# Ledger of designs, part 1: VH-VL binders against d4gu69

No score or structure here was measured in a lab: all are predicted.

Target 1, 156 residues: d4gu69
Amino acid sequence: MPNIHDVEVRDLQVNADQRGHLVEVFRSDWDEYEIDPEMSYYSMTYPGVVRAWHRHLEGQIDHFVCPKGRITVGIYDDREDSPTQGELDTFVIGEHNQQVIRIPGDCWHGFKAIGDEPSLLINYPTNLYDYEDPDEERIPYDDDRIPYDWNAEIHG
Structure headers, positions and changes below count from the first letter of each chain, unless a header shows other numbers; antibody chains aren't numbered by Kabat.
F, E and O stand for the ipSAE by ESMFold2-Fast, ESMFold2 and OpenDDE, each averaged over both directions (binder to target, target to binder). V2 = 0.75 x the mean of E and O + 0.25 x the DockQ between their complexes.
[cut] marks letters that were taken out.

## First folded at step 1 (VH-VL; framework fv_ustekinumab)

Design U1
Fold by ESMFold2-Fast, scan of step 1:
Parts: C-alpha cells; sequence; structure tokens
Structure U1 (fold): chain C 156 residues (1-156), chain A 121 residues (1-121), chain B 107 residues (1-107)
C-alpha cells in the first residue's frame, strides 16, 4: 500500500499460454482513473542505470508499467499542501510482478533498472509532450534533499 | 527582455477590498512560477507565496495563508494579489517576482517595480 | 522554517575597498542560496543564484561562495553605485526565507 496521497497501484492480468502472453496495460473503463492518458511511449534501460529525479508542474499524471526486466520505482512527496509531505514510496515491478504505478507528476519520481537484463518501461501520461515548452523539472539522482539512496546495497 | 510591470500605488481604509496586479512580458508567462514578496516600511523582505500561471496552482507561506489570495489571468499575462478586508498592518510595498528552476529549486530572477499599499483611517 | 542570519547588520566602507558579507542558515541548504541588492526606494535586483552563479548583466566584481550553512558575498572593489542593502535568501525548501539584510554605507 502506498504511503503517498494519490499514488495508486493496479495489478495487471497476465494471460499466458504456449504461444506467449498478453497483458492489457490500459483500459479507459478502469474505475480508478479520473483523467484519461493523452499519449504513451516506451524506453529501454540497461541494468544499473538510474533515471531520476523528475517532476511535472502542469498537472501531469504518469503511469509506469514494466513488462520486461525489473525496475525499482521511487516517489518522494515534497508538496507543501500534501497530507503525506515528506513520505517516500518505492515499488519493484517487472516481468514477474506486473503492476501499473500511478504517479502524481508533481511528486519527485524516477526509476532504476535492476536485475540482469535490460528493462522496458511503458509510460502513459495524461498530458501531451510539448517539444517547444516541456513540462519537466530535474534534480540530480543523488540530491540530498530526497532521503533515498539508489546505490544502497540490499542484503538478504 | 523580461519585464514585470505592477499596478500603481493604493491608499485604502481598513475593511476595504483591494486587488493589485503584475503583468509579465518578454517570456512564456505560463512556464514560470510567479511569487509575491512583502516589505513593511523600514523592514526586510517577507515571502508571501508563489503561483504557477499554467494551472493556477498556489503555495503560500504559512504566515500569509488565508490572509491574501493569488490568482492569474493567462489571456492578459497578469497575476493578482487580493485582500477581502484590509488591515492597517497590511501597509507595505508589495513586489512580484519571477521564479526560475534550472538546477535546483526556485530563486527570484526578475522583479517588478513594486506597488505601495497604504492602509490608514 | 529555515532561519537566515546575516552578519554584519551594517557595514561602512570606502570606494575601492574589498567587502565581504556573510549569511548563515539554521540548517543545511546545499548551494540553494541567492543574493539580492536593494537601493533606497527601488525593487531588489538579483545578483547571485546557486550560491556562486552570477546573474546575467551583473558586474564581475560581485562573487558568491559557500555551501551547506555558511555563505559569503564579496565585492572585490566597491563602486559608488554599490552602496545598498544586501539580502540572502534560501530556496532549498518552503517557505522561502530571507536574511534580515546588511546595509552597506559610505565610510
Amino acid sequence: as target 1 above (156 residues)
Amino acid sequence: EVQLVQSGAEVKKPGESLKISCKGSGYSFTSYWLGWVRQMPGKGLDWIGIIYPGDSDTRYSPSFQGQVTMSVDKSITTAYLQWNSLKASDTAMYYCARHKYSSGWYYFDYWGQGTLVTVSS
Amino acid sequence: DIQMTQSPSSLSASVGDRVTITCRASQGISSWLAWYQQKPEKAPKSLIYAASSLQSGVPSRFSGSGSGTDFTLTISSLQPEDFATYYCQQYNSYPLTFGQGTKLEIK
């Protein structure tokens, strides 16, 4: 269960047989979506690479799905008006744990590709990308204002 | 050239309403946060709050929450600071300033000339 | 809230002098500090951002340094137009906070 207000997780149905598998990643009749996506895109990221931290200020909501590979998604709430200001959420999603993570864009967010193979991320944001005036704020992945270490060792 | 032009000086009585303005030009108005700063006579600078003109999202200083309202009219690239009922303690110079995010958080890069508000009986 | 304290509150100097004013934050703000100049009856003017980056159009005699909690603004050779009040401001976290100001006066 998420700590941060307006962060939501949906389990995805994997339908598999001897030919492969099929997963629906978005349907407009899903009850938890108040605002429909405007576009979708995908990126491929090599193991160990971090893509963080970014934020959108024009009301964009992102939806992260990882159908191949494995990623850790990080989200930090520094919104002054938020009941969960100061909270951090992390999720591990991928081929063996298929979920959609709904991210309010005005929270800092990012991900790290983990495991032994490249990770495929699908994002379907609620706002169209504007090449002439992009809605994107960035801070370094290791910025001390966010109390999360992407490079911390994980022990069993 | 980036320019912020504020409305003229105001003389008001306690209990009156007031709305002052700040018009931006020379940049993409909806792409930058706009802030307001109060300076009481002979005193330093106090941050009031910040508004994003693209969607009217606001962040107020706790000291000013509920005392004043920020708004924008995108069609004329203008931001507003509004009081429903002025007090003598609202007497001050009010500045608008543009905030720029580039490699960290926001800082004031361009300032308006100020609007003097005097509230007396 | 992060409290910003400037030292000294006032300073007297002569044209040609090297002047240093300081600003201390009550907690770590990395490099997220700006400096502003305000002349009597005028709006503040941006001088420095990110502790050490000079705002476009500001003379090279102005420089900033510091990180964490301790910051300085230096004017390498005072000019007559530099007599003003100087403010530091942190923008590491909300609410944004200013120092109380340092008034630079003619000796």
Scores: ipSAE 0.005, ipTM 0.500, lowest interface PAE 11.4, mean pLDDT 86

Design U2
Fold by ESMFold2-Fast, scan of step 1:
Structure U2 (fold): chain C 156 residues (1-156), chain A 122 residues (1-122), chain B 107 residues (1-107)
Amino acid sequence: as target 1 above (156 residues)
Amino acid sequence: EVQLVQSGAEVKKPGESLKISCKGSGYSFTSYWLGWVRQMPGKGLDWIGIIYPGDSDTRYSPSFQGQVTMSVDKSITTAYLQWNSLKASDTAMYYCARGRYYGSGSYPFDYWGQGTLVTVSS
Amino acid sequence: DIQMTQSPSSLSASVGDRVTITCRASQGISSWLAWYQQKPEKAPKSLIYAASSLQSGVPSRFSGSGSGTDFTLTISSLQPEDFATYYCQQYNSYPLTFGQGTKLEIK
């Protein structure tokens, strides 16, 4: 279970047969969604590459799915008045563990490709990207304000 | 309307202390970085550092670390740049600017103050 | 530190001309480059961020392009109010660094 208030995880149904598999990654009738997505995009990230830390200030909610490869998703709550201020959540998702991670925009978030092949991330945010005035902030992935080390080895 | 208003021009002697200000309005002051940029007479732009008013976290250019101090007072939405002991080489226009978008190490400025001229001479 | 080199250092042009200013980074900065306009005795004004994204309120005759180490600012049809000094700035790595500036002058 997530530590951070309003971070949610949905297991995805993998429908597999001898020809491959099919996974629904979003449905508008999913009952946990208070606000529907407004767009979707994907990115391909090479092994070992970190894309962090991102934050949105105008109410955007992100939804991360990793249909190919494997990623670690990191989320840090520094929101004022949050009941979980100071908490971290990490999730390992991918072909081996297909889930949607719902991320409140005020939380810092990012991911690292941790497999030995490129990882595909699908994001479906609740707000349209405004190229003229993007609601996107970034700090370095190794910024000391967030107590998380992307370069630590995974043991367990 | 986003606005950054800086304090007035200063004339000082070498060795004197100085604190100049930059007051933000029309936006959430604690949600955006604030940077300082120096422009010597007839020269280009030179980055001093950035401060995040929400927690007073700072990042300085190595050339300015130890020479100046950045600080904020959230209650009056004001940022400060301070010298303990001015030098003639500090003579310049000083700009504050709000930052919002950034890459792996830093971020750009979208709104700028009008500038504070600092003159240090004997 | 990443060095930003602009070319030319100065340029003379006439109203209606297409003007191109280039900026080169000493190492790769992806698309993390901004362009600023500064008129005499005035603060800089933001024109472009993320190499190609136009700031709100900036006329569409301004455009930016490039990635990695080579970047370009283009003014498609120069207007009288466009005579100014233009600066590029990388924001990929600390410390933030500016180009030396390109002064755009009346021919």
Scores: ipSAE 0.000, ipTM 0.500, lowest interface PAE 13.0, mean pLDDT 86

Design U3
Fold by ESMFold2-Fast, scan of step 1:
Structure U3 (fold): chain C 156 residues (1-156), chain A 123 residues (1-123), chain B 107 residues (1-107)
Amino acid sequence: as target 1 above (156 residues)
Amino acid sequence: EVQLVQSGAEVKKPGESLKISCKGSGYSFTSYWLGWVRQMPGKGLDWIGIIYPGDSDTRYSPSFQGQVTMSVDKSITTAYLQWNSLKASDTAMYYCARQYTVKYGSTYYFDYWGQGTLVTVSS
Amino acid sequence: DIQMTQSPSSLSASVGDRVTITCRASQGISSWLAWYQQKPEKAPKSLIYAASSLQSGVPSRFSGSGSGTDFTLTISSLQPEDFATYYCQQYNSYPLTFGQGTKLEIK
């Protein structure tokens, strides 16, 4: 259960047989999506690399799916009027745990590729990217204003 | 070339209102935060606040919250700092400065500065 | 609020000298510190960000170091145009805060 207001998690169905698997990552008839995505893109990130922290100020909602590899998704709620201001959510998704993480864009968010192989992220945002005036605020991944350490060593 | 051009010097009396400006050029105005910094005569730098022109989101220093108002007019790529009622203690040089975006490095430091607007408030 | 303390408040040096200016934060700020140069009657100019990253166009004689609470600005060989007031600024936490300034004067 997410801690942050409007963060949602959807389990994806893996349809597997002897030839491989197929996963539907978005359908416009999914009832939980009040605002439909306007585009989709993917990125490949090498193990150990962090892509954080990002924020969108003009109402964009992001949807993160990791079909290959494994990532930790981090979300921090710094919204002034949010009932969950100050809350942090983290999710581990990937080939082993296929989910969509729905992210209110005005929360700080990002991800780290973990594991031994490059990770593939698909994002389907609700707003079209405007190359001439992009809606993307960034702060450094190790910014101490967000109480999360992407570089913490995994133990066990 | 990135430029921030500020309005000219002002001489005012206590109780008067004032609005000074900072015009950006040579970059995407709505993609960078704009900060305001005060420097009283012979003193150091004192952060007032920052505004994001894309949506007018503001963050004020507690020392200046309620004392001044930051705003922008995107159509003319101009930011404003406004007082409703000036005090003699508002006498200072006021700088605007652009905040670097993290797509090329760290954020919340100021990479380009305006030339300053001298505000003198005296009876 | 995070307090930034610079030392010394002023120093006198000659052209060719190595000078160091220090800045201490009242609590940890990681590497989120910038240095600015202000010449008399001019606006501040960005020198260094992220404690040690040199701003484009700034001469290599300027360098920054430190992390956490203790930071240093070094000028390896002073030039006449370097006589100015220098300010550190933390940007780890709001409100953004500046040091009181170090005035570098000609000897």
Scores: ipSAE 0.000, ipTM 0.483, lowest interface PAE 16.7, mean pLDDT 85

Design U4
Fold by ESMFold2-Fast, scan of step 1:
Formats: structure tokens, sequence, C-alpha cells
Structure U4 (fold): chain C 156 residues (1-156), chain A 123 residues (1-123), chain B 107 residues (1-107)
């Protein structure tokens, strides 16, 4: 269970046969989503690259899916009115762990591509992206306000 | 196509003020960080700082904190680097450069560079 | 501050040679290293990010490797246009720091 209020995880169904696999990544009839996504996009990130930290100020909710490769998703709650202020969540998702991570956009969030191959991230946000003036606040991935080290060694 | 176009060469005396510019085009200017890098004659690259044009948030190298000011004018997609009082040791080539483009991510290696502005400070 | 040290400071090579340039960080930086190429009187050009990922448009003869503290840039078959100064840069922590540069000259 996630630590942060309004962070949610949904398991995805992998439908596989001898030709490959198919995964539905969003349906508008999924009953856990109160606000429907308005768009979707994908990005490709090479192993070892971090994309963090960002935040949305106008109520955007993001949904992260990793259909190829593997990523670590990081989320930090610094919302002053939040019951979970100060909490951190991390998730590992990818081809072998197909999940949607629902991210309240006013939490700081980002991801790191891990493993040996490029990672594809699909995001379906609840707000349309404005190319001329995006609703996106950024701080450096190593900002001291967030107690998470993207570059820490992973131990068994 | 992404372009960063910098202002022309400057020749100044110690104690004078200066403001140089870097104009971005071909991308969403307020969505990406811009950095400034100094290269003294015959020397290597030295990071000055970065600025996020969307909200004017800045991070300076400790060596340059208080020595220069970074700013932006979003209406003309232009970033500035400013000195209140130049010294001879400010003689250098100054580059602006953009951080990588992604909707929901940021990086801190540079992808596109301006052509540079040569600043010469001599008496 | 993380100090970046390149080796060698300069080298001479011939067209067709395999060239290696090394970069060492004073502390661990994971894979958060970029490589830049700078030709005389020109702005730097981005070659590699995340230690091993090629920037769009960079020829495949360039490759990067390494993690932690030790990194290598390799040019598998040197071309005339490759004679330049090469810089590594860490972006694991602030302040961002560059190596001192390696000048690649014609033999």
Amino acid sequence: as target 1 above (156 residues)
Amino acid sequence: EVQLVQSGAEVKKPGESLKISCKGSGYSFTSYWLGWVRQMPGKGLDWIGIIYPGDSDTRYSPSFQGQVTMSVDKSITTAYLQWNSLKASDTAMYYCARLPKYYDSSGYSFDYWGQGTLVTVSS
Amino acid sequence: DIQMTQSPSSLSASVGDRVTITCRASQGISSWLAWYQQKPEKAPKSLIYAASSLQSGVPSRFSGSGSGTDFTLTISSLQPEDFATYYCQQYNSYPLTFGQGTKLEIK
C-alpha cells in the first residue's frame, strides 16, 4: 500500500500468446478513476537516466505505465495540507511488473530508467499539455528538500 | 529546430556593468532549464548556474553566487547574464545551453548550445 | 564539490585509430556523466549523456562506458572531423563540474 494520500497502484492484465502480448493501459470505465485522463503520451529513456523532480499546480493527475524496460518511480509529498506530508513512495514497474501508478500532480514525482535496455513510459494525465506554457514546476533531481537519492547503490 | 542565439562580443573596462543575452527558439522556452558556462581563454569549461524560465528559479555555482545575476524575459524567449561591476578576470567566452527536453522530466546535462559571447575586460 | 579528472590531457592520433579518453570522479556519480566535443573557436557539442547514451545525430563510432567513478569515451575509428577537445561532466550533484579537457591532435 502506498504511503502517500491519493497515490494508487493498479495491476494490469498481460494477455500473452506465441506472437507477443497485449496490455490495456487505460479504460474510461475503470471505476477507481474519478477524473478521466485527457491525453496520453510516451517517452523513451536510456538506462541510468533520471527524470525528476516535477510537480503540477493546476490539479493534474499523472498515470505512469512502463510497457518496456524497467523504471523506479519516486513520489514525495510536501503538500502542507496533506495528512501524509513528508512521506515518500517508490515503485518499480516495467515489462515484468505491469502496473499503473496514479500520481497526484501536486506531489513531487519523477522516475529513473533501470536495467539494461531503454525504458518506455506511458503517461496519461488528466489535463491537456499546453506546449506554450506547461503546468510544470521543476526542481533538480538532487534537491535537498526531497530525502531520496536516485544514485544510491541497490543491495540485495 | 532548436536554436540558442547569443548576443555579440563585448569590450568593457573594469567596473562597468554588462548584460548579455541568449534567445531560444524552436521549442517551449518556459518548459526547459537554461544554463550558463564560462570558458576562460585557453582553459576548460566552468559551470555558472541554471535558470528555469517558467518561474525564474535559479541554481548558482558557489563560485559565481553573488558575482552574476541570471534572469529571463519570457515574452521574447530570452535569458540574460548580468554583471554589476566587471573585473579583468571576467574575460572569457560565455555559453548558454539548454537542458534535455521531456514533458515530465528534467536532466542536467546540456543538449543544445549557443554560439557563445566573447567578453573582454581590459583597461 | 566533485572533482573530474581526465586522462590524458592531450594525445596525438592518426585517422583510423581507436582512441580512448578516461574520466575519473572524486566520488561516486552512478552513471550521471556527459561527454562534450569542442572544436577550435566553436561552441561545445553534446555527444553522450548518462555515461553511454548517444545524443541524436552523433556517429556510432563514439561510445561511452563506465559507472561509479571511472568512465571512458571511445572513438572506434578516428575521422578527420574528430580532432577536438573532449570534456566530461558530472551531473550527479551540485555544483555541476567538468573535467579539465583532453585535446585530441593529429599525429
Scores: ipSAE 0.000, ipTM 0.504, lowest interface PAE 14.2, mean pLDDT 86

Design U5
Fold by ESMFold2-Fast, scan of step 1:
Structure U5 (fold): chain C 156 residues (1-156), chain A 122 residues (1-122), chain B 107 residues (1-107)
Amino acid sequence: as target 1 above (156 residues)
Amino acid sequence: EVQLVQSGAEVKKPGESLKISCKGSGYSFTSYWLGWVRQMPGKGLDWIGIIYPGDSDTRYSPSFQGQVTMSVDKSITTAYLQWNSLKASDTAMYYCARSRTYSYGYKPFDYWGQGTLVTVSS
Amino acid sequence: DIQMTQSPSSLSASVGDRVTITCRASQGISSWLAWYQQKPEKAPKSLIYAASSLQSGVPSRFSGSGSGTDFTLTISSLQPEDFATYYCQQYNSYPLTFGQGTKLEIK
């Protein structure tokens, strides 16, 4: 479970039969996350590609869902007054493990597509994207200020 | 502000036991690793080990494994370094230091205690 | 164990000088290297982590660089309070290991 303050995980219910499956990914009556999305978007990411590190300073909260493929989500807390400053959380989500991850935007976050097929990420941010002045800070995925190696081999 | 306050200087004889302390304040004690470093007179820094106060998980340097014991008392936000039987070669300054809390990788120190001088002589 | 070797073991410098201290690891440690400053009779103070990130409150005249096996600490304009012994430390692999120290003395 999450180490970082205000990172939350919701297990999603997969309703499957011979025709396929259906998963509810957002409902306005869910209150565990205090979710209040202003938009939704998706990205398709090819295997092995990392999209990190990002953060938001204007109060945006992200909600990540991976309905197809598999991703590793990384979150790093460098907030100066946080009780969990210095903590890192990682989650593996996808078709095999349907969850929504609530990400405080002022934590560094990103993801890597793993496996052999493209991964579909849907995000439900609480703030509208402003194309003229995006609330998005970026540092390189391999920035050593965050002690996480996206390229490390996984064993076990 | 973050502070680590260590116990006072000790003068001991070989064969005696000793327990020195490091009290943390100004931060969440159970959220950070705490390490110990030895500095012999006129020499550099030697890493002893680290302990996580939340669950008492420990990692020792092979050079110190079995020679000292690290422990914590969460109720008083205090870490300890203990010897069952001191040797003259244990004469040194001992520092405690806080490490950033990471779920991944090894941990650099960020704040240091003032040190405890331990003198072991007959 | 990973051996850390600092160069030089000591150096003399004057206020206002640019000072460079080097640290070499016996094997690759990526960027997982920290620098510490120790004044006589005082506890060490953390300066830099992850090879190049300044600890909060450390003056900007201090900078770190390097990756793999070769690392450098630079003081761009030496101040009187900077005369001290400097230690590097790798935290890539257990046991954590320190360099032998570089003593920075007034000329």
Scores: ipSAE 0.000, ipTM 0.482, lowest interface PAE 18.9, mean pLDDT 85

Design U6
Fold by ESMFold2-Fast, scan of step 1:
Structure U6 (fold): chain C 156 residues (1-156), chain A 124 residues (1-124), chain B 107 residues (1-107)
Amino acid sequence: as target 1 above (156 residues)
Amino acid sequence: EVQLVQSGAEVKKPGESLKISCKGSGYSFTSYWLGWVRQMPGKGLDWIGIIYPGDSDTRYSPSFQGQVTMSVDKSITTAYLQWNSLKASDTAMYYCARHEGYSYGPYYYGMDVWGQGTLVTVSS
Amino acid sequence: DIQMTQSPSSLSASVGDRVTITCRASQGISSWLAWYQQKPEKAPKSLIYAASSLQSGVPSRFSGSGSGTDFTLTISSLQPEDFATYYCQQYNSYPLTFGQGTKLEIK
């Protein structure tokens, strides 16, 4: 269960056999989506690379899926009017844990590619990207305002 | 202010090693990709490669793979470009530049802040 | 590798002229193209990113357009400080590649 208000997780169904697998990553009839996505894109990130922290101020909602590789998704709630202000959520998703993470864009968010191979992230945001005036605020991934260490050691 | 400051001009002999530097200030050094560009005298711009200072991940142009090494020292916000054995054909101006990055599209945009350049002359 | 070809390789123009420089990619690069200006003995300066977005502090007489394989940089009314070499660069795929440059000269 997510800590942050309006962060949601959906398990994806992997249909697999000896030939490979198929996963549906978005359906417009999924009940949890009140605002439909306007576009989708993918990015590939090499192991160890962090892409954080991002925030959208004009109502954009992001949906992260990692069909190949493995990523850690980080979300921090800095919203003054939020019942969960100050909360942090982290999720590990990838080829062997297929989920959609719904991210309210006005929360700080980002991800780190982990494991030994490049990670493929699909995002389907609810707003079109505006090349002339991007709705994207950034702070450094190591900014002290967010109490999360992307470089922390993993222990069993 | 955001600034990249490069080391001074170098004059070397063929076969010598060299390491030039690019120091970042005024921004989070580990949050942006840093690229290197070569410009031969009187010629255009050639992309050498990029490095992500946060984890030292590197991507080289095929024509420069094995010819140079990119590295960083995060503790002093400095990137390096290094040759083990210089050739006369390495004579050029070398620029470092910061790449903007966004969640949409490539890992980085084009280069928004450039260093002043380091002139490397390799002659007998 | 994606080859970037600029046209023309050089041109002569007068102050007040409308100048157009083109850049063609050997394969589709969407809008992932930047334009740079380089004056003699200076580092390049970023002018445009994402094919059409002006960098902060760049005069509005500069504009970029295009998508896919064909791109254009336009200077609507040439000023004395605009005489320089201009480069396009694709950042759609590795390796990143520059055009050969277009030298904009007086006369």
Scores: ipSAE 0.000, ipTM 0.501, lowest interface PAE 13.3, mean pLDDT 86

Design U7
Fold by ESMFold2-Fast, scan of step 1:
Structure U7 (fold): chain C 156 residues (1-156), chain A 122 residues (1-122), chain B 107 residues (1-107)
Amino acid sequence: as target 1 above (156 residues)
Amino acid sequence: EVQLVQSGAEVKKPGESLKISCKGSGYSFTSYWLGWVRQMPGKGLDWIGIIYPGDSDTRYSPSFQGQVTMSVDKSITTAYLQWNSLKASDTAMYYCATGYRYGDYKGAFDIWGQGTLVTVSS
Amino acid sequence: DIQMTQSPSSLSASVGDRVTITCRASQGISSWLAWYQQKPEKAPKSLIYAASSLQSGVPSRFSGSGSGTDFTLTISSLQPEDFATYYCQQYNSYPLTFGQGTKLEIK
């Protein structure tokens, strides 16, 4: 159902009891993961903050999970040889909608925290981060090359 | 193929309760907002509200706030629109619609259900 | 609330005609406008989003233009299947609002 080639969505199983809940966010035996992640990290983002747009040029695949709060994930396909060049995908995920968004890193991507609470994002990329020479291209979140408005105003 | 399939026509009396349904298929039901639109006989389209199925967060049109309740059952990918006490003025066609192309809060509705006709008469 | 006003409320046209329907917002909505087609006893069908972007599968004779407060839907050469009611809708702010509709009838 994603518009962009190689973007995939996996529903996560929330196992809840009287003590809380447990969610498996990665298993190496999941069929859709041909290349295993090499690291995992998390970030916390305050409501209303946008972290976009990022791109990886050396084959990295990112996997976004939002275990707390709520985020909008944006992905834009600007790959010249892609069958879905020019397509945009957006997903709303969070604590009450637990999914993994698989992102081909050579697509522009980012996210915005959209709830009333800080949002926690887990990313497990397929490539190790190289602090000396990061594989990360960035453009401003409001760059005209990508037809998406992160700061859409909502009037009650 | 993205589809929304709505429940069948209803004929009710004033004061009765009613819950109509909208079942989504062919897409990630919990990732996209779902809206409801009313069309009174011979009139135009009137937005009721939207619901985010992932956490049941709702945004109602001020004219419908308190008149109807939107809810979802994500285990069967189904949204509901409910009245506790119907009025003759609730007689209308009700559409559900989703904007699977657009994330978060506002959007155009790309895919529409076929509609549920609700007739309230004595 | 943002009011959406369509002009005309109805018009009669012949197959092959160029048809123009306008939509005016009571305040600026940037390009956040969609157009829908509704045939009798059918659900609306999405035609255009973001004021000018054609939905997949919609014939190229349909086009949209405008920004801010004034918007236009054009059908360059009317076909028999195009006789319907057309609605504009803003999605710039809540509540979402529709125009009153323009009924396109056979001459």
Scores: ipSAE 0.000, ipTM 0.569, lowest interface PAE 13.0, mean pLDDT 86

Design U8
Fold by ESMFold2-Fast, scan of step 1:
Structure U8 (fold): chain C 156 residues (1-156), chain A 122 residues (1-122), chain B 107 residues (1-107)
Amino acid sequence: as target 1 above (156 residues)
Amino acid sequence: EVQLVQSGAEVKKPGESLKISCKGSGYSFTSYWLGWVRQMPGKGLDWIGIIYPGDSDTRYSPSFQGQVTMSVDKSITTAYLQWNSLKASDTAMYYCARLGWKSTYPYYFDYWGQGTLVTVSS
Amino acid sequence: DIQMTQSPSSLSASVGDRVTITCRASQGISSWLAWYQQKPEKAPKSLIYAASSLQSGVPSRFSGSGSGTDFTLTISSLQPEDFATYYCQQYNSYPLTFGQGTKLEIK
């Protein structure tokens, strides 16, 4: 179960045969999605690269899916009046753990490509991107106000 | 080709520990999730959990979380289901079964072991 | 949790009969449903996955249909070896859940 209020995880179905696989990444009849996406896009990130920390202030919700490779998704709740203020969630998703991570955009969020191959991320946000006035706040990935180290050694 | 072979029947008393096994062969053991399913006498099928042998990642049914432990020894392609302290209510047939896909996604079971009957009585 | 309800709980039929078993999910599961056959004192055997896809080696008299919440298993011409208990299982989300089973007995 996620720590942060309004962060949700949905397991996705991989339908596979000798030709490959097919995964539904969004359906409008999924009951956990109060506000439907308005667009989708994808990015490819090379191993070891971190894309963090981002925040949206105009009500955007992001949905992260990693159909190829592996990523660690990080989410930090620094929202005023949030019942989970100060909480952190991390998720490892990818080819062998396909999930949608629903991210309230007013939480700080980002991801790191892990593993040895480039990682493909699909995002389907609830708001259209406005090229004239993007709804995007950024701080450095190593900002010490967020108690998460993207470069920590994995043990155990 | 694909086979799952389970350990033999067990008769135990309440409070005793038990570890039953499921040995896979004929496929890439570390590439598929392995599940456990309970069937109480005269009752239906009840999902316990799944384990990925490649890294020992587990997912338990909420009803079984904390009641049993799943583990694997990938060097001998064997999965285990373990109780620290058996109860009479654990009396059941226990099946291991391979999840039909190589991921953590919810999926169906494509191959099943023959079952291990566990009887717990005083 | 998604509850799976089968109907009927049991039925009696004769060799050559067309038999229909229904499975209903408490919420939408798309086509993520499997059917299993279990003979007395034996392990379940996979029959159908993705609601309608026949598992390799399963006779063509078995078929599955449905999507969303309502699903059907059909045996077009019942054979002696088909007397068994049949289970549906949803795999839309965790935890995985099975129907209570439908026992098919000789009339």
Scores: ipSAE 0.000, ipTM 0.469, lowest interface PAE 21.2, mean pLDDT 86

